# Ledger of designs, part 35: VHH binders against Ribonuclease 3 (rnc)

Target 1, 276 residues: Ribonuclease 3 (rnc), of Chlorobium luteolum (q3b6l3)
Amino acid sequence: MEPLWHKLSALPFFSSRPEKWEGSGAPPSLTAFIRSLFKGKALSLELYATALTHRSMVHDTTAPEITRSNQRLEFLGDSVLGLIISEYLYRRFPEGTEGELSSYRAKIVNGKSLAGFARNLDLGIHLIIGESADQQRIRTSTSTLADAFEALTGAIYLDRGLDAVREFIEEQIIDSPAFEAMVSTENNHKSRLIEHTQSHQLPPPVYTVLSEEGAEHEKTFTIEVSCNGRRLGRGTALRKKDAEQLAAEEAMGALERALTGDVAEDTPAPEETGRG
Short names: E, the ipSAE of ESMFold2; O, the ipSAE of OpenDDE; V2, 0.75 times the mean of E and O plus 0.25 times the DockQ between their complexes.

## First folded at step 21 (VHH; framework vhh_7b2m_4)

Design dd2 (from bb3 with D61N K64E; at its last look DockQ between E and O 0.49; V2 from the best seeds 0.00; counts 0 for: pae E 2.1 > 2)
Fold by OpenDDE, look of step 21:
Structure dd2 (fold): chain B 276 residues (1-276), chain A 118 residues (1-118)
Amino acid sequence: as target 1 above (276 residues)
Amino acid sequence: EVQLVESGGGLVQAGGSLRLSCAASGFTFSDYAVGWYRQAPGKQRVVVASIYSGGKTKYPNSVEGRFTISRDNAKNTVYLQMNSLKPEDTAVYYCAREIWSGRFYDHWGQGTQVTVSS
């Protein structure tokens, strides 16, 4: 049985017919694309071709020998992607609650987001689609692109293992400009601060309760966050956790200002008006 | 048990070279990224090189062009070739098993001292 790759490569879709790729260069062949993703270390071109094979190819009259699409790889890739993203988030946000982590994951691992990442890879042009199908619609479809991204992830996992998936996801998701926006919740300032300090090779932030005031039912906590012995922020709230977040928020603001060169003038510490 | 054992450290003059080795055991070496880290006195531990299982490498700007990380999966060993060494490179160098190359680690070696004299 001729390997699926040989069958697929014989399809007109692999023929360099320049669809008006508005890009200055001929779209890379599927093989070139696959190789580019892995710096030539792809072990199974067939697997990756399968990952990019749309279901419309199945029972296509022009390619009756094609009996497999990317659906099984999609299934596997969904699980792999979930694991890898979860793992990253777990480590990236050590102070993140289960709810927060789940929320982040949901923002990253969904059809729309995955399709976006697929578009960044130009997966649409590399999809193997049946001739009888609406090719343009399919190539631009959110669901199709998302499925292809998942399938590709699955293929990477089978071919090269989890570390290769991490490499892929790091490049395609984590390092993407969109990622920070997805995980930037207004409410996880502590995690942001940790990340900031780590990225800048600073000691981890230290949170100190400065005061607990009020009746048992209405306690107000004032917390200070410091890094390397320097006060970065202060927060006050009814819950310690909230106060920490506020402190971290202030700290992040200060750090961001410091990076942008907007040296906010040291607001002088309010002079203790000594009563005389 | 996961084990990482660094070797190859020592005293070297500025401009000199060293090659560090890290022998790994207790896990499937080929499935993991590995990295080199260093910690100077009074400073935080920082990454100096990372390598994915597939061979992709990462370096910070401070060592880019001078340091080269490589791995031999058959020997379960990761190497750090350090060229053009500077006094500021003086530190304890650690090998780590990484989960996400250059970002997260889960095991460390005991470290090897590298001293670069002016």
Scores: ipSAE 0.615, ipTM 0.867, lowest interface PAE 0.8, mean pLDDT 85
Fold by ESMFold2, look of step 21:
Structure dd2 (fold): chain B 276 residues (1-276), chain A 118 residues (1-118)
Amino acid sequence: as target 1 above (276 residues)
Amino acid sequence: EVQLVESGGGLVQAGGSLRLSCAASGFTFSDYAVGWYRQAPGKQRVVVASIYSGGKTKYPNSVEGRFTISRDNAKNTVYLQMNSLKPEDTAVYYCAREIWSGRFYDHWGQGTQVTVSS
């Protein structure tokens, strides 16, 4: 009995243009896409093809040999993704309450968000969908795309284990432009500064109390934040936590100005940023 | 028990090269990311290279192009090739088992001293 991958590679769907595909020429082949997930590594092509096989293929009379879709991989992938995102949040926010961590996870692991990540990968053009089904509706469906992302996660787990899932999730979710907004609140500049240091492989920010003034129950704290030996900001408030947030806010403002070419006092110009 | 044992440190002239090795035991090496960190006296420990089990690598700008991390999963060993060494690279170098490459670690060794002279 021929492997699923061999039968799938004979189907004409590789030549279909997606509704939102913006590139010139033919879309990448399914084989090329699967091999791009972990460059230079041998992968189980049949497993990943199954992850991209929509349930409409099971009833497709033109491919009776296809008996399973991605639904079982989606089931597994949902749990794997939840575990991996929870692990990241637990370590990223060591002072976060269970409620805060749950709120962040819910924003990341929901159908709308996962469909967005799937669209960033152009997963829709790689879906294997029955010929009789409404191809364009299914390829662009939020639920279809979210399920495919979860199924792909499940396939990565089975093929290469949890560290490979972390690598994939880092690239597709954590490093994505939208991620920080999902895990941030309006007054969470300390979290923004921590992510900046992690993304650039720098040591975490260091907060130093410069002064502590006033009566015992009316004390004012002045706190300075430094990153890799560079003073980035300071803040003054009645609570240490609030002073730290103000210091981090100034630091993030200085970093943003440096990225746009506006150099804040006591910060390096972008061309001098040997901070990796 | 997780163990990480660094070796290959020493004294080198500026512009020279060294290759550090780290022997890992007590865990399934191929399931984990691994990294190299360094700490100069009075400074924080900082990452200088990290690698996912699948081979994706990450480097800070200060060493990019000069340092190369690699791993041999069959030998449970991770390496750091350090080229074009500068006096600023002088530090104790540690290998570490990582969760989320370059972001978090949970075990590290005793370290090996690297001293780069002018």
Scores: ipSAE 0.442, ipTM 0.812, lowest interface PAE 2.1, mean pLDDT 81
ESMFold2 (binder alone), look of step 21: mean pLDDT 81; pTM 0.817

Design dd3 (from bb3 with S53T; at its last look DockQ between E and O 0.01; V2 from the best seeds 0.00; counts 0 for: pae E 22.6 > 2, placed apart)
Fold by ESMFold2, look of step 21:
Structure dd3 (fold): chain B 276 residues (1-276), chain A 118 residues (1-118)
Amino acid sequence: as target 1 above (276 residues)
Amino acid sequence: EVQLVESGGGLVQAGGSLRLSCAASGFTFSDYAVGWYRQAPGKQRVVVASIYTGGKTKYPDSVKGRFTISRDNAKNTVYLQMNSLKPEDTAVYYCAREIWSGRFYDHWGQGTQVTVSS
């Protein structure tokens, strides 16, 4: 019948690879990609190939050996990803309500965000897509990339268990700049306060350490934020950055109350320090 | 844990026959293509038969007509019937789980020795 190399060379899988496939055995670029995710540890390559297989390959007459797409792995991976992110958020924000934790999780685990993480991994170029399908549209599709990321998570879970998933998610999501900016209370409230002062043509906010108390490894910081000579809020925490976010949060709350007709007691701010 | 266990190797006279078996466990056997490979002393491992999930088979010219691969999905087993054996067929025979007929695969068995005398 038809030569195997001719059929394999026509598959989108080989046509989308940066390296030419010329021998027997596993294709080097796919193997290299999967190994890069786990620092060269031994892995079940079939699960990962399935995670990268788009449903357009199912019933493709040019590749009858491919009978399943990544859909079942995506289903599993969605649950595993949700578990790991929920566990992280629960421990990271011990004062957070269920509603707040759910809101953070929804922002982290949605199609747009997951597609972004998939793009950081270049998952699109590794997708195995049916020959007759629109290659460019599918490889760059938000839903396709998000599904592939979840399917990859499911494959890691089946191959290596939850600890490996935690390591993968920590590296790819939790340590990413996008995640840090989205969930950092320090960044969000401080950024909102800066935007407010700029939109009202006011000087930038100034943060001042009011006190440091306690033993070296139990030290707490009280920080106050002021603007244009007016004290807006203060916060106390074990880390200076956390105390600054609490101060900014109180400041934004006070400003929101003023816009709705509520008022808070004013206290004069100390002299400026550290203004740039 | 994915496991592939070859058996049925041994010593045979030239012109004789052997039937190799490969017992698979730890995965959904029917979802995968499977192949037989061999490695002669000092040589690279090469494919001698592949069977797809749908039952289609492939063979290199060196064994075509003499070797037959088959699978029993109910028993999670793949077989290699080797007839008209020649001394040049002497090798360690491995079964492997394949994604694409010898182009991408991730698991091998321990191998079974086939020695053809005369």
Scores: ipSAE 0.000, ipTM 0.097, lowest interface PAE 22.6, mean pLDDT 77
Fold by OpenDDE, look of step 21:
Structure dd3 (fold): chain B 276 residues (1-276), chain A 118 residues (1-118)
Amino acid sequence: as target 1 above (276 residues)
Amino acid sequence: EVQLVESGGGLVQAGGSLRLSCAASGFTFSDYAVGWYRQAPGKQRVVVASIYTGGKTKYPDSVKGRFTISRDNAKNTVYLQMNSLKPEDTAVYYCAREIWSGRFYDHWGQGTQVTVSS
């Protein structure tokens, strides 16, 4: 029986990561970059250009026509990003407390994280920066990159609306490997598994109690989690909820291994040594 | 009240085609992603296609290349063109209003039965 993991590895990774421009060639024009982000559906190139315009361009003697930077879009984008991430978290974690959701949001929507996402998009090379400014410093600056990401989000919102922002955020944040780490808690394996299945357009995981053993005060629950009829994990604990989490954890581990190509050799189930 | 009404289901032979329609009302259709889902007997409901407001589409591998989702905002309607149908495609097909295409939904239609005979 081919390990379940082998079959799961064949699941379409939405990793359409834009191919890292490994090309020795000149960075794509700003227009090309913008078009690449939206598959040519950008309505206002100017908005996106503004989103990528650093404040150093304002009053630059070489470009006196530029009077606006991305700051206003940043402001708007901050709010939009907050809304969209909050909405996602609210839905992603139906059992999440207000505190937990706020914590997750804080981990996602901060300068460092946003700069990371910006780097994944190579926003730094697309920034429009004043000639008199330290271009290299600015292009690599955490604050600059974070601001640009927010501004870009704002621009998307104005150009294409909230659903387009959702699409963008899904691709740049939610589908990012870093995201799961940001929302990972000791007890959110079930939620992670749900997200994984949803992202891959799989049916939701199903938890089945395989056994309840022990005295009433020391009951042990064994729970299996399956997706689309396939066993993904098993967990055993004194509480049903804990067993579910363990099952989900195993499932996620298996899925992650399947994605990384580290096919752990199926340790054969110990042969029940039949008592002769 | 938000309403989604599916139509176009029926009996079709393997290899045949069907086009499903979902008429939406009670909300600004153009502002929402919409998706098609199916539920086979004894199985869980699964997504078969999603479309964003901007027209981006998503498909699982099971239907990719065979099914096409489209929308007409002027008619408040989403369509599912199903080609090369297989017996495994037999299910009740549902239209959904989506928040985050393919991930979250908040309203369902009543569904339309699709039966593919061998």
Scores: ipSAE 0.394, ipTM 0.777, lowest interface PAE 1.1, mean pLDDT 84
ESMFold2 (binder alone), look of step 21: mean pLDDT 83; pTM 0.830

Design dd4 (from bb3 with D31E; at its last look DockQ between E and O 0.45; V2 from the best seeds 0.57)
Fold by OpenDDE, look of step 21:
Structure dd4 (fold): chain B 276 residues (1-276), chain A 118 residues (1-118)
Amino acid sequence: as target 1 above (276 residues)
Amino acid sequence: EVQLVESGGGLVQAGGSLRLSCAASGFTFSEYAVGWYRQAPGKQRVVVASIYSGGKTKYPDSVKGRFTISRDNAKNTVYLQMNSLKPEDTAVYYCAREIWSGRFYDHWGQGTQVTVSS
């Protein structure tokens, strides 16, 4: 049986310049595109071609020999993507709750987001679509692009393994400007602070309970966060975790101000109005 | 058991070169990213080079152009070629198995001392 790649490469759309390529150069061939993703280390071009084959190609009258689309790879890729993103988030946010991590994952691994990442890769122009199908609609479809991204992820996994997937996802998702926005929660200041300290080669922040006040049912916790012996922030809340977050928030604010050069003028300590 | 064993450290003059090696065992080496880290006295451990299983490499600016990480999967070994060494490169150098190249690690070697004299 002739490999799918050979069959696909024989199709007219492989030679056809996408009409609206606004790039300064001719769109790369599918082969060139695939090779570019892996610096020429792709082991199975057929696998990647399959990942980019839309279901409309199946039983297309112009290509009756095409019997496989990217759906199976999509299925696999969904799982792989979930694992890899979860793994990253787990490590990226050591103080993240299960709920927070799940929330982040949901923001990253959804149709809209994945389609966005696919668009950044220009996957739409590389999709193999049936001639009888609405090609423009399909190429720009959120669902189609998301599926293709998943399928591509699946293909990478099968071809090169998890580390290659990590490499791919790092480049396409983690290093994307959109990623930080997706994981930026107003409430995960502790994680932010850890990230900040790590990025600046600082010791990890240390949280210290300064006081526990109030009745058992209404305890108020005051927590201080320090880095390298320097106080960075303080927070007070009814729960320790909340107090820590507040402390971290203050710390992050202080650090951000320090970076932007906006030296908040030392608000003079309120002068103890001496009782006269 | 995952093991990483560094070698090749020593005393070198400024401007000199060293090549570090890290022998890995206890896991499928070819499936993991690996990295070199260093820790100077009183400082935090920092990444100096990382390499994915596929060969993609990462360097911080501090060593870029001077250090080169490479791997030999057949030998389960990662190398760090260090050229144009500076006194500030003095540190204990560690090899690590990485989960996400240059970002996360799960195992360390014991380290090898590199001393660059002025």
Scores: ipSAE 0.764, ipTM 0.921, lowest interface PAE 0.6, mean pLDDT 85
Fold by ESMFold2, look of step 21:
Structure dd4 (fold): chain B 276 residues (1-276), chain A 118 residues (1-118)
Amino acid sequence: as target 1 above (276 residues)
Amino acid sequence: EVQLVESGGGLVQAGGSLRLSCAASGFTFSEYAVGWYRQAPGKQRVVVASIYSGGKTKYPDSVKGRFTISRDNAKNTVYLQMNSLKPEDTAVYYCAREIWSGRFYDHWGQGTQVTVSS
């Protein structure tokens, strides 16, 4: 079987401008896009081209030799993405219940979210779509974009393994503003603080019990949180976890103020974990 | 059994250079991110360099431009080149196998002492 990329490169529509491109200058070629995924690394162009091949290309009259679309890669990529996101959530939220972790995962790995991440990559303009198909509708379709994102994940896994998938997912999902909103709530300030430290390569927050006051059945805990040696917040509550959330809330406010006013502070290591 | 063995530590004058090595065994090295961490007495163990299996690197600002992590997957070895060393760099340095580069690790070695004299 001849490599898919050589067959695809010969087709007329690979030279065409993507529909509705408005930038000054031409968009990057499909080859340039694929190579941008991993800074200058040699990659299997055929595998990634397959990941970008919509099923409308199967038995397209203009390319009868193309017999595979991204469907099998999407199948694999769905499982790989689920594994990788579950692994991240498990380690990020060690006190999270299964229900909480499942809720976060569902927000991240649903069709709408994945299509959004695909749009951030401009995957739609790089899709290989049958000539007789409705190009505009397919390139903007939520399901098409989500499937392509999953197929791309599957291709990365086959070509470079799980650590490369983690690298890709970190860039496209974990480090995105959308991710913070998906795992953040008004009552989840500890999680917001942890994400802040990891995103900035800082040590994990340290919570210290400053005092325990009152009778044992009415005990009040005062807890202070520090980050990188800087004391950022305090909270007082009847439960340690509640006091920690209040301390983290104050710390997030302090960090937002510091981002507007600080001149220097060394960046420490990210959160330390044991085997989990 | 996962094994990580650091070497190359020692005493060096401020402004000097040192290269640490870490020999990895008991796992498929090319499938994991790896990193270098350091711990001064009474301080937290903190990352100073991380590298994905594909070569993307991450550094905290305190060492950026001075430290370089690299890996040789054929030799199952990770290196830390440390230049322009400062007394503040004095610590035990550990290599670690990472899950999510620079965010989580699950194994580290016994460490190697680096001492930077004034």
Scores: ipSAE 0.456, ipTM 0.815, lowest interface PAE 1.9, mean pLDDT 81
ESMFold2 (binder alone), look of step 21: mean pLDDT 82; pTM 0.824

Design dd5 (from bb3 with S101T; at its last look DockQ between E and O 0.31; V2 from the best seeds 0.00; counts 0 for: pae E 8.9 > 2)
Fold by OpenDDE, look of step 21:
Structure dd5 (fold): chain B 276 residues (1-276), chain A 118 residues (1-118)
Amino acid sequence: as target 1 above (276 residues)
Amino acid sequence: EVQLVESGGGLVQAGGSLRLSCAASGFTFSDYAVGWYRQAPGKQRVVVASIYSGGKTKYPDSVKGRFTISRDNAKNTVYLQMNSLKPEDTAVYYCAREIWTGRFYDHWGQGTQVTVSS
């Protein structure tokens, strides 16, 4: 049996994240940054500039023309982000309860998490901050970064609509390694696997019952999960649903290992000691 | 009612080209991502191209460089230009309204048959 990892290695993986701006050079201009986010399709640079304007700029004596900060956009962005994340979670977890979905949303849409996503975008260096303000403190502040991320989301919505927001959120949140950790539960392996296959433009996973063994009151189900005809995992449990989750868990583990390059040596299947 | 109608399928020789069209109606086309999917006999339906409302595109590796998705919002139409076709591209091709590109859809067309002969 070809090792599972060999089968998985043939699966398409996400191309490497765009190279972090490791450039020793001056941070790209705000305009360049905005354009980079939207591949030059930004319709209103002003909206995005506003989204990145900290409240300290308001009534700054050095910039009396600036009368608006990102607060209004933050307000709007909060709502938009909530909607978009809720929509995603609703679809991602078709078996998820309202409580579970709310919990996931809370883990994703909070100050700390949003600030993390903002840091990944290096939003801090692009913030427009008053000269009299503690710039370093503000640029690194969790609340400031979270607000900026929300405001940016709001700006995208106004400029380009919900689909553009989905694009943005997909790239910045959903495709983030941190996201899977945020939505990870003991029983969501199936959903994770679906997301993985979808994100890689693979067919959905197929679960096959390989065997049902035991008395009616002690049935054991063995289930295999495959994608595009390739076995990804196997699980055995007393309930079919549990077996599926186990199969999915194994599959996800294998996929994750394949992505990290940690080729776990295929533990050879125990040789069936043929009863002589 | 949301409607998607595919056209442009047919028989083509290996190495040939086809252009599929999907006419959309019943919704604000410009606000949605749209995707092309295909289903070969005995196989699962898979995405072959997606396009955001803003024009960003996604392709699986299997069709990259060969297939191009585009949209005309004024015509409420999405296109799939398929070049360098292979026998393995034989399938029913479907157009879908997408909520998340390549991830979630809510409406399908009836499909159009594409057959690539060796």
Scores: ipSAE 0.425, ipTM 0.794, lowest interface PAE 1.1, mean pLDDT 84
Fold by ESMFold2, look of step 21:
Structure dd5 (fold): chain B 276 residues (1-276), chain A 118 residues (1-118)
Amino acid sequence: as target 1 above (276 residues)
Amino acid sequence: EVQLVESGGGLVQAGGSLRLSCAASGFTFSDYAVGWYRQAPGKQRVVVASIYSGGKTKYPDSVKGRFTISRDNAKNTVYLQMNSLKPEDTAVYYCAREIWTGRFYDHWGQGTQVTVSS
């Protein structure tokens, strides 16, 4: 009697459909991919196959024995990922407010970010997708990739527990350059802008609320920052502090471009700015 | 309660090798990541090797290829094999139980001195 994983590996679509990459060669088998994540043998390969099974396979006539997709694993993995990232942020930023920690978590575990981590892992090539479904659209879909990353996290949790999830998340998220940018830019942009104005003997940045829009519990703030009379950045977020950081980020980008090049277009030149 | 006891330090000439050992007790050793850290005089304590509960290892570039961490869960022991030692490796070496591998730890041993001479 064969386990479900062996039955899946015998299917024409699963075992005979490696994606071929122009200039990059053929992808590794699903079993080799899963084993590479832990430098050892995964004991519950069926969990990982399920984590990579898109809902389109549930009604695929070529594999009637496949009755479940990754949806339940994604549900579990969402909670596990949130717990693990929250624990890390709590320890990493002991002086961080709840609002700051929540902002970091939201940037890390949102669909766009998770899809990015899934792409770094080449997760899309390992997805098991129904024959009649649009293969290219689904394999590159932000929501599909994010769901698969969460489902994989859920599978790791069920197979190997929380310590294995920490190892996986450390390698894939925390040690990534994207993570440093997320946590560094959120905390540093306002401080860098202040330092810039101080070092150039300019007035401090001024933040102005341009609008407050939305329902009572989904209200958003749009904030603009100006320096020395120039409007340099704008940000929109659910909290004023988050909108200010986004505005400061855009402002720092504009100032950096001005220092390395010119910005003659749409650049008025009021003489009153040169007090210092 | 939680105890970590390092041994195997000493004086060694440059190019030589040492093997450090760390005996662990008071906790379920196989459930935790463990690491080796070092502190040179006047410097911060820094990680030089970590090993996950599942056996995966991590090293900073400064020691990669020269140092090897390993564990024996049956003996509750973690080892650090140090080869091609340099005078810059002179430090007190600590074994630590890690919460996040190579980033945070909650218990460490007394340390063992490693001195590399020319």
Scores: ipSAE 0.012, ipTM 0.427, lowest interface PAE 8.9, mean pLDDT 79
ESMFold2 (binder alone), look of step 21: mean pLDDT 82; pTM 0.822

